VH-VL binders against Regulator of nonsense transcripts UPF2 (UPF2). Designs and how they scored, part 5

Target 1, 187 residues: Regulator of nonsense transcripts UPF2 (UPF2), of Arabidopsis thaliana (Mouse-ear cress) (f4iux6r469to655)
Amino acid sequence: RLLQRLPGCVSRDLIDQLTVEYCYLNSKTNRKKLVKALFNVPRTSLELLAYYSRMVATLASCMKDIPSMLVQMLEDEFNSLVHKKDQMNIETKIRNIRFIGELCKFKIVPAGLVFSCLKACLDEFTHHNIDVACNLLETCGRFLYRSPETTLRMTNMLDILMRLKNVKNLDPRQSTLVENAYYLCKP

## First folded at step 6 (VH-VL)

Design s10 (from m2 with heavy chain G57K, light chain S99D; framework fv_mosunetuzumab)
Fold by ESMFold2-Fast, scan of step 6:
Structure s10 (fold): chain C 187 residues (1-187), chain A 119 residues (1-119), chain B 112 residues (1-112)
Amino acid sequence: as target 1 above (187 residues)
Amino acid sequence: EVQLVQSGAEVKKPGASVKVSCKASGYTFTGYYIHWVRQAPGQGLEWIGWINPNSGKTKYNEKFKGRATLTADTSTSTAYLELSSLRSEDTAVYYCARDYEWLGYFDYWGQGTLVTVSS
Amino acid sequence: DIVMTQSPDSLAVSLGERATINCKSSQSVLYSSNNKNYLAWYQQKPGQPPKLLIYWASTRESGVPDRFSGSGSGTDFTLTISSLQAEDVAVYYCQQYYDYPTFGQGTKVEIK
């Protein structure tokens, strides 16, 4: 029953309250159920991703298998989707990458995984992968650019992105999307 | 010490395929791209393609698309170039070279593998 | 494709004298946003792979003697060896990495 309240947690107070209540129901089976519920967030409910990530971050200190299971599922999903060209997959790809980005801001997803995802998109610079890369940069690019530990690598990724934009002669929509993402990271 | 060690010389007939290996050591294999570059006897350098060992993603020079296949085995830190439908003009020394996350220049090179295509 | 053209094809220089090699790209390899020239220089001795000398047009690779220097911007680049030594006999290649890699045809440096 608690898990059915997840889609309604549209504030810090609501998600924090649910997180506290969940701590009283802690079991290995219930942790797997929670991870599955978090992973199955609807493609149209992107506004929930920050709250779900906050819940995972709060639980991480006492239930370390929750972040581990969720990150593994998201990584596996990204790897299965990044080479698919089917238009039906775009909303799923965006949900996946934005969740990875939100979890990165809570330090649940390591920066290395984010850079790996970004490089996969840059390596195969298709219309879908441009949208995915730009969504990732919009979600956590500034966070990574401002961190001393990741600013150099982030700068390199942004330089590659802009070089590819010039080389590929993107249409105005794609070109604007890349420019907007770039300047969100490096104003 | 960073090293890229390639497999030995190959002699092939026209129409055959060849597979060259490049074993990396002394660094984190998945942190660097591996490019393949060839050099025909007495001629200059020609880029074939790159592989990202971390993702398995590849990019090819259009001239080699459909004939070249780049792969990598992270468990053995080894990159591979397979070139099919060999012609006499494919006779060359084939080099692997590393590139930090596709900056585009090559700080370390393998020793080269001579592939001779003759009938 | 960006076409790289070197000059001269071969150069004979006396020991201790300056060697100058030119490289021209068919389009600019200067990226205005970071103000970097995407150009490298390599040295290749007979029977050996190329060795990186210079990257970003003028940055010397670690361990490369200071007699080697790179200069230029945009489409015109120069590799200079200020005082040629016997071990510098080699073929030198420029390479652009603004787009997918392309190399110049090479310049052979020999002792007079």
Scores: ipSAE 0.030, ipTM 0.612, lowest interface PAE 7.2, mean pLDDT 88

Design s11 (from s10 with heavy chain L103Y; framework fv_mosunetuzumab)
Fold by ESMFold2-Fast, scan of step 6:
Structure s11 (fold): chain C 187 residues (1-187), chain A 119 residues (1-119), chain B 112 residues (1-112)
Amino acid sequence: as target 1 above (187 residues)
Amino acid sequence: EVQLVQSGAEVKKPGASVKVSCKASGYTFTGYYIHWVRQAPGQGLEWIGWINPNSGKTKYNEKFKGRATLTADTSTSTAYLELSSLRSEDTAVYYCARDYEWYGYFDYWGQGTLVTVSS
Amino acid sequence: DIVMTQSPDSLAVSLGERATINCKSSQSVLYSSNNKNYLAWYQQKPGQPPKLLIYWASTRESGVPDRFSGSGSGTDFTLTISSLQAEDVAVYYCQQYYDYPTFGQGTKVEIK
């Protein structure tokens, strides 16, 4: 019942209200159902990811298994998709990486996992991996660049990104995408 | 303490294959690339390729593409170089080296493995 | 492929005197966006692996004595040992990492 309202939570107020109501239905079964509902967000509903991440962050202090289960599912999904070069997987890859990025801004996803995902894309900086890396940087790159504990690591990643742009034969779309992501992180 | 410990010297006949290991300790193995570099007797350093132990992704120097295979086993923190179709010109000391933040400079090196190719 | 050329091939220097090693790249290893030179220097003693001395052309690796310094930008680089000690007898290599790694041919430093 409550989970049916999840796709309609298109404001901070709406997601916060649903989060409060969910606290009264807390059980192991309901926590698993919530994680499954959050994970199965439609590939086209990227606008919901920030609200879902906010809900997870709010619940994290009292229901530690919710963030743990969701992060594990997202990491497993990333690892299964990063090697696939099928065009039909691009929307799924973008949803996955943006969700990881949004959760990183709430400190639910550790920075180490974000850097691991970025490294995987930079290792084979071609096809969908360019789009995935840039979407990750657009989502949480600036947050990581501005955080004292990750500024140096983020600077290193951005330097590598721009070097790869120059040594790889990127088309104009890919080159522009990389430049936009870089300057969004490091104004 | 960061250490890269390589397997012992090998003597091979032309046409054979050799597999050299590099066991890492003292750091998070999946956090750093491992490169392989060789040095023929009395000669300079020649880059072979790199592997990202976290993803299994590899890059090779075109000169070695098709003959060199880089792998890594995260359960034992060990990287491997396999070189096939050996020739006398492949006689060299083979080094593994840790890449700092994928930049491509090497902060720690293995002790080296001498591979001798002779009939 | 970026070709690295060192000069001289060998150098004999008296203890306490300055040793200067040059390295030239076939194209610039200065990246304009971050203003960094993708150039490193290594020391190799007989029977040992290379040891990192300098990265980013002029940044000294932790634990490396301050008598070692790197300078230069773009295509021309220098490694300087301000006061040669007996333990500094070795072959020195420059390496670019702007593209896939390539090394200079090495400069042997020995005591005069």
Scores: ipSAE 0.006, ipTM 0.517, lowest interface PAE 10.8, mean pLDDT 87

Design s12 (from s10 with heavy chain S55R; framework fv_mosunetuzumab)
Fold by ESMFold2-Fast, scan of step 6:
Structure s12 (fold): chain C 187 residues (1-187), chain A 119 residues (1-119), chain B 112 residues (1-112)
Amino acid sequence: as target 1 above (187 residues)
Amino acid sequence: EVQLVQSGAEVKKPGASVKVSCKASGYTFTGYYIHWVRQAPGQGLEWIGWINPNRGKTKYNEKFKGRATLTADTSTSTAYLELSSLRSEDTAVYYCARDYEWLGYFDYWGQGTLVTVSS
Amino acid sequence: DIVMTQSPDSLAVSLGERATINCKSSQSVLYSSNNKNYLAWYQQKPGQPPKLLIYWASTRESGVPDRFSGSGSGTDFTLTISSLQAEDVAVYYCQQYYDYPTFGQGTKVEIK
């Protein structure tokens, strides 16, 4: 019942209220149901990912299995999808990578996983992987670029991205996506 | 303390396959790419391909595509190169090398594995 | 592919004298946005694997003696050994990493 309200949590206040109420109904079964509900967010509801990540971050201090289960599911999904060139998977790939990026800003997803995802996309610089990499950079790239512990690695990844753009002779849409992502991280 | 230790020398007949191993130690294996480079006797260095151990993703030099297979076992921190349909011109020392911070230059190399293809 | 060409193929230098090795790329390996040259130099002694000496065209790897220096930009690069020692007898390779890795053919350095 509380979980039916998740799609309506379109503000920090609403998600924080739901998070507080969830604490009163805490059980092992309910935690698994919550993780599944968060993971199965609709592909069209990307605006909810920041709020869901906030909820997970709030719950992480007392319910450590919630972030652990969610991160594992997202990593498994990424690994399953990253090599697929099927057009029907693009919305799922974008939802997946944006959720990973939002969770990274709350330090729920470690920076190492984000860099692994970026490098996987750069290793096979296809249309879908360009979109995935750019969505990830737009979500958390500036956060990682501005953090002292990740600035150097982020700079290296951005340099590789721009070099691949120039070498691979991308179409105008792809070239623009890469440039926009790069300068959003490193203005 | 960072080391890449390769398997011993191999002698193979033409048409056979060879599998060379490269065991990494002293660092987080999944954090670095492993490249394979060969060197025929008295010749220069030739890049074969790379593997990302974390994802199992590979990239091959077109010359070796279809004959070389790169794999990695993260539980043992070991990378493998398998080369099939061996010819006499495949006689070479095969090196594994670590990709420094995903940049494409190599800070540590294995000691090399001599593969000799002869009848 | 970016083709790397070294010169000379071999050179003999007396102990204590300067050795100079050249490397040319078929296209620029300078990336203008970060002003870096994607060029490395390796030393290979007989029976040993290559050892990284220099990266980013001029940055010396930790533990490499200061008699080794790299210079150049774009398509033309130089490795210099200011005062050759007996232990420096080796083949030296340049490598670009602007695209998929390619190596020069090597320059053998011997003592006169």
Scores: ipSAE 0.006, ipTM 0.534, lowest interface PAE 11.3, mean pLDDT 87

Design s3 (from s1 with heavy chain S54R; framework fv_daratumumab)
Fold by ESMFold2-Fast, scan of step 6:
Structure s3 (fold): chain C 187 residues (1-187), chain A 121 residues (1-121), chain B 107 residues (1-107)
Amino acid sequence: as target 1 above (187 residues)
Amino acid sequence: EVQLLESGGGLVQPGGSLRLSCAVSGFTFSDYAMSWVRQAPGKGLEWVSAISGRGGSTYYADSVKGRFTISRDNSKNTLYLQMNSLRAEDTAVYFCAKDSLEWLLDYFDYWGQGTLVTVSS
Amino acid sequence: EIVLTQSPATLSLSPGERATLSCRASQSVSSYLAWYQQKPGQAPRLLIYDASNRATGIPARFSGSGSGTDFTLTISSLEPEDFAVYYCQQYSDWPLTFGQGTKVEIK
């Protein structure tokens, strides 16, 4: 079964090989199964997100429903979780936002969605949302900062982030997270 | 047994508002995307709007964007379509339709009976 | 948007005859094509999805074929209850679009 090899794809060569083999199983049902498998990546296997995003990007040109389904699922998950302050959800929130960030670097997730997610976190600057925003920035912030189309918007968002850090009197851990994310984007 | 039942249709003046409801049973409502599809008298089918199973993503046909709002209440197993700034061209039977997938616009495996909306002075 | 063109507009046939309905897409929809049956005053009913898969409860006399831009719905031997309007629908690209319909009527 090709999908059972998905958790073991910890290199570009392995994920590319699986992607090529998957192209021979091109049916709507198999594409639904693949999207479900990619979405259900374990919260502890964040290292797989870049490889899964690469697979999605490779398949996007010939199987447009794969990126569309995955992006819709991730956006729905973000919107359902961003207002929840339940401690049980932090690992799911981090997996969600990092996957969104990885897909943004392949232009599967549009920059506008990333900015919407970031704004939602800044509008409700809770301990969880600070972690979520910082993970998003660590994943794709530099990519967006360096791109001419998004540099201005990213600069504005980073300025807001630093102002909130100073105004909200964050504890040393939170303050350090924000500073590290900021300087990763603007080295 | 899957059932979809629309309500809320009627006669409304141009520029007015109307809210349609669709009560569903026989499946796990939150697991499936839902759509509204309309049919003008004597014409074919036109997709109007869709909402994902969790309610986070919504889609609209260009003809209704900015005027119609799709929503759902998963605790009540009910889909809604809020129609504002109604035009004569919006006159149609509005069908509630269950998408085959939770998150992607797809084909429709079950349909409601439809509810007639007439926009006339 | 992807435009679906159905032909003929009307098929006049007798019970027991074979019906062949065409649906052509303005651009490739791969196999993301469904067929629906609608009787006057009733909701549409799913017949075929993914171009060739019969929906649950649909009789074997209904079959779909085709890929890319050219699709066919075939009813091998018309029963009295099969006289209805048939619509094709694509779900390859947003927005979702339907054909204008083919009416199968009694001759």
Scores: ipSAE 0.000, ipTM 0.487, lowest interface PAE 14.1, mean pLDDT 86

Design s4 (from s1 with heavy chain L104Y; framework fv_daratumumab)
Fold by ESMFold2-Fast, scan of step 6:
Structure s4 (fold): chain C 187 residues (1-187), chain A 121 residues (1-121), chain B 107 residues (1-107)
Amino acid sequence: as target 1 above (187 residues)
Amino acid sequence: EVQLLESGGGLVQPGGSLRLSCAVSGFTFSDYAMSWVRQAPGKGLEWVSAISGSGGSTYYADSVKGRFTISRDNSKNTLYLQMNSLRAEDTAVYFCAKDSLEWYLDYFDYWGQGTLVTVSS
Amino acid sequence: EIVLTQSPATLSLSPGERATLSCRASQSVSSYLAWYQQKPGQAPRLLIYDASNRATGIPARFSGSGSGTDFTLTISSLEPEDFAVYYCQQYSDWPLTFGQGTKVEIK
């Protein structure tokens, strides 16, 4: 079936081919099924997120339901997960935030949502939230830093991140993660 | 065949707590969002809470927010509703309902038979 | 929240007659509306989803129509087992809401 080919779409050409074929389906039920398939990407298949985001961006002009449903699901998932301290949730948290970041680069996720996610992580500066914030910054921080509309807010968020790193005396791994994320955004 | 079976209902005093369970079979539990819907005696249906298939997102009606907690154990195919600070207004039959898709903005294709919760002396 | 208003509250008809039930939304729900049947002492049963699609196993006499704010459930020829309470539900926006119900009873 067409949706069974999604996990194999590991190039721009493959995902674009599948996207073109999908354009012929155009039913509400099929759009919901696609969104579900995209949202349920395996936690170990992070390499697919950029291709899935590209597909969503391509479909967004004709099928507004797809980006709206996916963004809603990802935002709701983030809000649920950010308060959980369970160790087993880290892979799910990273998949969630990286998908949000990839969609932000295609302008499907608004910058405001990304800043809300960053603020939530910085407000509750736990070990998991540090990893989540750094993954988000590595995914779309440079994109947001380069945009005139978001440069000032990105600079402020990065300054807060660096201040928290210094005052919280993080372990060497987490200190390095923060520094790497900071300099990836603002070399 | 798809089956949903609620348990844990009963008589509880105001301010008390109660935990409802819903055991499911006949479908891949982790692929679907689940909801709790209640019905007060002689009244209509009221949506109470929803949880995504992964358990990552939870949603609550304003009337229960802060008092009720929805959760699921995908390894045991079981949905839960922890009800705290119960009020007389919470008296209802509580139904376990399966969403057609993974998230809370959907219709319910299968329902359990319900379990009665009575909050009274 | 989106308020769903069902009318009439009670519909008294005889077997063989056509039943027409209305559900009106306080704001547009597009086609994101479902209908449920509930008999005394039983759980609700899905009849119609996405305004007009019959659920698996639902007899052809049941049909749904409408979009936006105005929706109709039609039972073309009532059978004895159709006398029940019917609820509409929207899933266009959070929170999920139900109408107050229409009771279809024997005249």
Scores: ipSAE 0.000, ipTM 0.470, lowest interface PAE 14.6, mean pLDDT 86

Design s5 (from s1 with heavy chain L105Y; framework fv_daratumumab)
Fold by ESMFold2-Fast, scan of step 6:
Structure s5 (fold): chain C 187 residues (1-187), chain A 121 residues (1-121), chain B 107 residues (1-107)
Amino acid sequence: as target 1 above (187 residues)
Amino acid sequence: EVQLLESGGGLVQPGGSLRLSCAVSGFTFSDYAMSWVRQAPGKGLEWVSAISGSGGSTYYADSVKGRFTISRDNSKNTLYLQMNSLRAEDTAVYFCAKDSLEWLYDYFDYWGQGTLVTVSS
Amino acid sequence: EIVLTQSPATLSLSPGERATLSCRASQSVSSYLAWYQQKPGQAPRLLIYDASNRATGIPARFSGSGSGTDFTLTISSLEPEDFAVYYCQQYSDWPLTFGQGTKVEIK
């Protein structure tokens, strides 16, 4: 299957070629199989997320259920994981949040979902949630800060993040992580 | 048993036209992309053209673009290559090759025996 | 287009010896590389796909390795029927391209 070549699509040209070929397999079953393959990206293959997001964005104009199914799966996964503290789950949380961030840059994930994820992390400011929030900001924070529709909301969220960093007793790693994320968004 | 049988090769003058056919058996033809690969006498392999299982996508090497047309008839289990404006450098054995996947750019798991096309005056 | 360069052009060996054939790509093809064997007057035969997977029916003496831009085909102990021309092919991007071939001949 064409899907077996997804993990090798490490350039814009490769993912665009695969996307064009996939357009000729337009069936409900094939769209469902594609979404499952994209969702099951390995936790160690974060470099693929931007290319997968590009593919989804390209297909979104003709195959509305692809972005809809994928976004729902990612949101459900985020909600199931945000309260878990186990070390094994951190890689899955990072893959999940970075995929959400990449899809946000293509306007597939609405900014509202990103802000909901960020708020959930700030409401329960644990060391894992700090890592998740900072990964999200590194992925799409600058994009949201530069956009007129989201600049004000981003400014408010960044201010809350810095306030929490200043009033909580964070270790040097966590403090540096927050500062780097903040200044990446707001130079 | 998978079989690919090419036909239609022969001698043709420069500027002429020729149509190659490849009859296949032993697999569901419409499920697999197909390609034409050529080999000039004493030279290596050169990919020429590919077509998806449905026939909806076609690809060509720059050397043949605008002159050659790949097509297929899934009801007849037959692949075609229409060659127009033939040049001496098109002289080669033309192989029909089956892609391992339903759609484009993959390796070739089965090949026909080839048909010789000679472009000469 | 992606250019594949095979070396050596000719490899002269005796039966029982190990053959090592190289294929280098002008840009990364990940693992999307296949190897074919062609005997005079015959069609090519698939040996290896996805850089290291043996095709059905191919003897264990044939093995492939490599990724990115550097690939190797190894024949651990040459049999008389292994003297042939070997081609690598990439299927990472269009157009599909082949190497120029390595001839394995009897010395």
Scores: ipSAE 0.000, ipTM 0.442, lowest interface PAE 17.3, mean pLDDT 85

Design s6 (from s1 with heavy chain L101Y L104F; framework fv_daratumumab)
Fold by ESMFold2-Fast, scan of step 6:
Formats: C-alpha cells, sequence, structure tokens
Structure s6 (fold): chain C 187 residues (1-187), chain A 121 residues (1-121), chain B 107 residues (1-107)
C-alpha cells in the first residue's frame, strides 16, 4: 500500500511523508520491493526522479543497501543499453541517465560513474547517445561544473562535446540540444 | 571452480585479537557480498558479519558490534575479519560464505572449509 | 530478529524412507528461505533457495515448499549420504538468522 503512493509523490512534502512512513517497515523484503519499485518508474514519469532520489538520499544513512542496489541496477542498465544499437526505446535510455544524474546531485551516484557514462556517449556521438549525453548534462552538469573537485574534468568534457558537435555536422535539433546543455552547465 | 579458503584461526586468550582471512577464486570477487558465519562446537550456525561487493556497506550481529571489523581487498580477492576483545563465547569454526546475489545479502551458494578459533586461558 | 524454529530436533529413519523437515518463522519471510545440509567436519552445502528452487547439482529427491511462516524440506527417499544435519536460513530481514537444525540419523 505504501508503494502504491509513489507515483503521486509530486512534492517534497509528499515524498518526505512517504519516506518517514517507510522507515517503520525496515525489512529486507520491503527494501527490495522499494528499490524495484523505484527502478521500474514509468518511462513517462521523469518528473518523479528527483523525488525518488531525495527519498533514496534520506534512507541512505539508515539503509545502506537501498542506494547501493539502485546504483548497481542503473549502472548495469546503462552498460547493457550502450551496447544495443537502436534495439531499446529512447525513453528507457533517457529515464536511466536522468535517474543517474539526479542521484549524483544527492551524492548517491559518484561523479566518476557520471563521467564514465558521459565518455561512453561522447565516444560514439551519434543518434541516441547525443540525447542521452545532453539529458545527463542538463540534469547534473551544472552541479558538477560548480563543484571544485569536478570542475576541471567537466570543463574538459564540455570542450570535447562542442568539438564533436562541429565535426559530426549534427542536424538542427541535435545542435540545439548540445548548445542548450552546454550553456546550462557553463552560463 | 569457485573456491574459498580461510586462514588465521588459532588459540587466543580472552581479551586477545585475531585476524581471519578468506582467499577466493573462480568468480568476480567485487561483484558479490561476502559474509562470515560461525558455528560453536556442537551448536548451530550463527551469522556474524557481512560486507557488500564494493566494501561500502558493512553489517554486524549485535553480539560482535564494536569488537569485530569486516573488510575486503578486491585487488587481492581477499575477505578479512578483525576480531578484538575476544570472549570464550566467540569460540567457533568461522566460515567464509559467498552471497548468491550481487546486490543483497541473501543465501550462500559457496562456503569455505572453516577455520577454528578457540578462546581459552 | 526473526527466529526460525526447526522440528523435529532429531529424525530417526531408515534408508528408502521419506523425510519431512519443518521450519517455522516468528514472522513472515515471504519466500526468502534457504535450506543447507551439513555433515560432521564439513562446511554447509546449499540445497534449496527461495523456498522451493533446487540448487545446482542437488538430486531431485530433495524438494522445498512453503511461504510466509511455514516451510518444509522433503527428501522423498533417503540415501545413505543424506544422513546429516539440515538448517533453514531466512534472508527476508536483518540480521540473517538460521534455525537450530534438524539431525537426520540412521534408525
Amino acid sequence: as target 1 above (187 residues)
Amino acid sequence: EVQLLESGGGLVQPGGSLRLSCAVSGFTFSDYAMSWVRQAPGKGLEWVSAISGSGGSTYYADSVKGRFTISRDNSKNTLYLQMNSLRAEDTAVYFCAKDSYEWFLDYFDYWGQGTLVTVSS
Amino acid sequence: EIVLTQSPATLSLSPGERATLSCRASQSVSSYLAWYQQKPGQAPRLLIYDASNRATGIPARFSGSGSGTDFTLTISSLEPEDFAVYYCQQYSDWPLTFGQGTKVEIK
């Protein structure tokens, strides 16, 4: 019954209320059910990702297996999708990368994983990978650019992004996505 | 092919310390959670401690909290249990056990042969 | 913590007979229950996981059933090598706990 309320948690207050109620369950079965419910968020419900990430961050101090399992599942999903050319729905790839980005802003996903994902997309900067890279940057690029420990690496990745945009002769939609992502990170 | 080999057991006096090691082969060590499970002479199995694949999460039975520390070195494929302030009731065979699942501490698909720890004066 | 109670403590049977071992949990463990076999001086060996799934290499005579709080391990026809101690384990909640064991011995 508590997990049925997850799709309705469209505010900080609602997700925080559910998180507090969830803390009273504290069983491995319930933690597994929660992580599976969070991971299987609908591809069309991207607005929930920030709230789900907030919930995970709140639970991280008491239930270490929740963030660890979710991050591992997302990393495994990203790696499987990177090797599948046009076999997966683009919405699944976007949901995956945005969730990774939201969790990075709560320091649940390490910056190194985000940079690995970004590099994989830039290494084959075509089709879906352009959208995936831009969604990642729009989600957590500014956070990483503004953080002293990641500013230099982020600057280098953004320079590579702009170089690839010029070399790949992107269509107007893709070119606009790249420019918007770049200037959101580095105003 | 999967192999777990414990070492470091022995006789120690109450209040003493021991460090157990478990060398593993035949699987990607960093992908799996690991546990220590002990068995006192003539008694049943008791879970002692667990560590996630990355080493980022550790768990302890109430009976050993504050005295035992589980750790792992993924570059050396080795699991450790540092046991301090040992008591007579810690006397047991200590088994290294591999979790069947990457993300959760579940059931144990492979076990080592065990190493005997005797705490006696 | 979840307490697992196994019954009977000792089961005395002859080869060829059916063995039925019970494990009861103090609260629901869903299907997150495993069974292990242990012979004297040896490490435990996984028999059954997720209440009813037989582990790799385990003979068909071993079967598991149950969910929630009541679980059963059945050995349809005992072979000489089956006389051992059997433990159930739950992995539904922390800490991980084992039953006290059932000894299956030759009559």
Scores: ipSAE 0.000, ipTM 0.472, lowest interface PAE 13.8, mean pLDDT 86

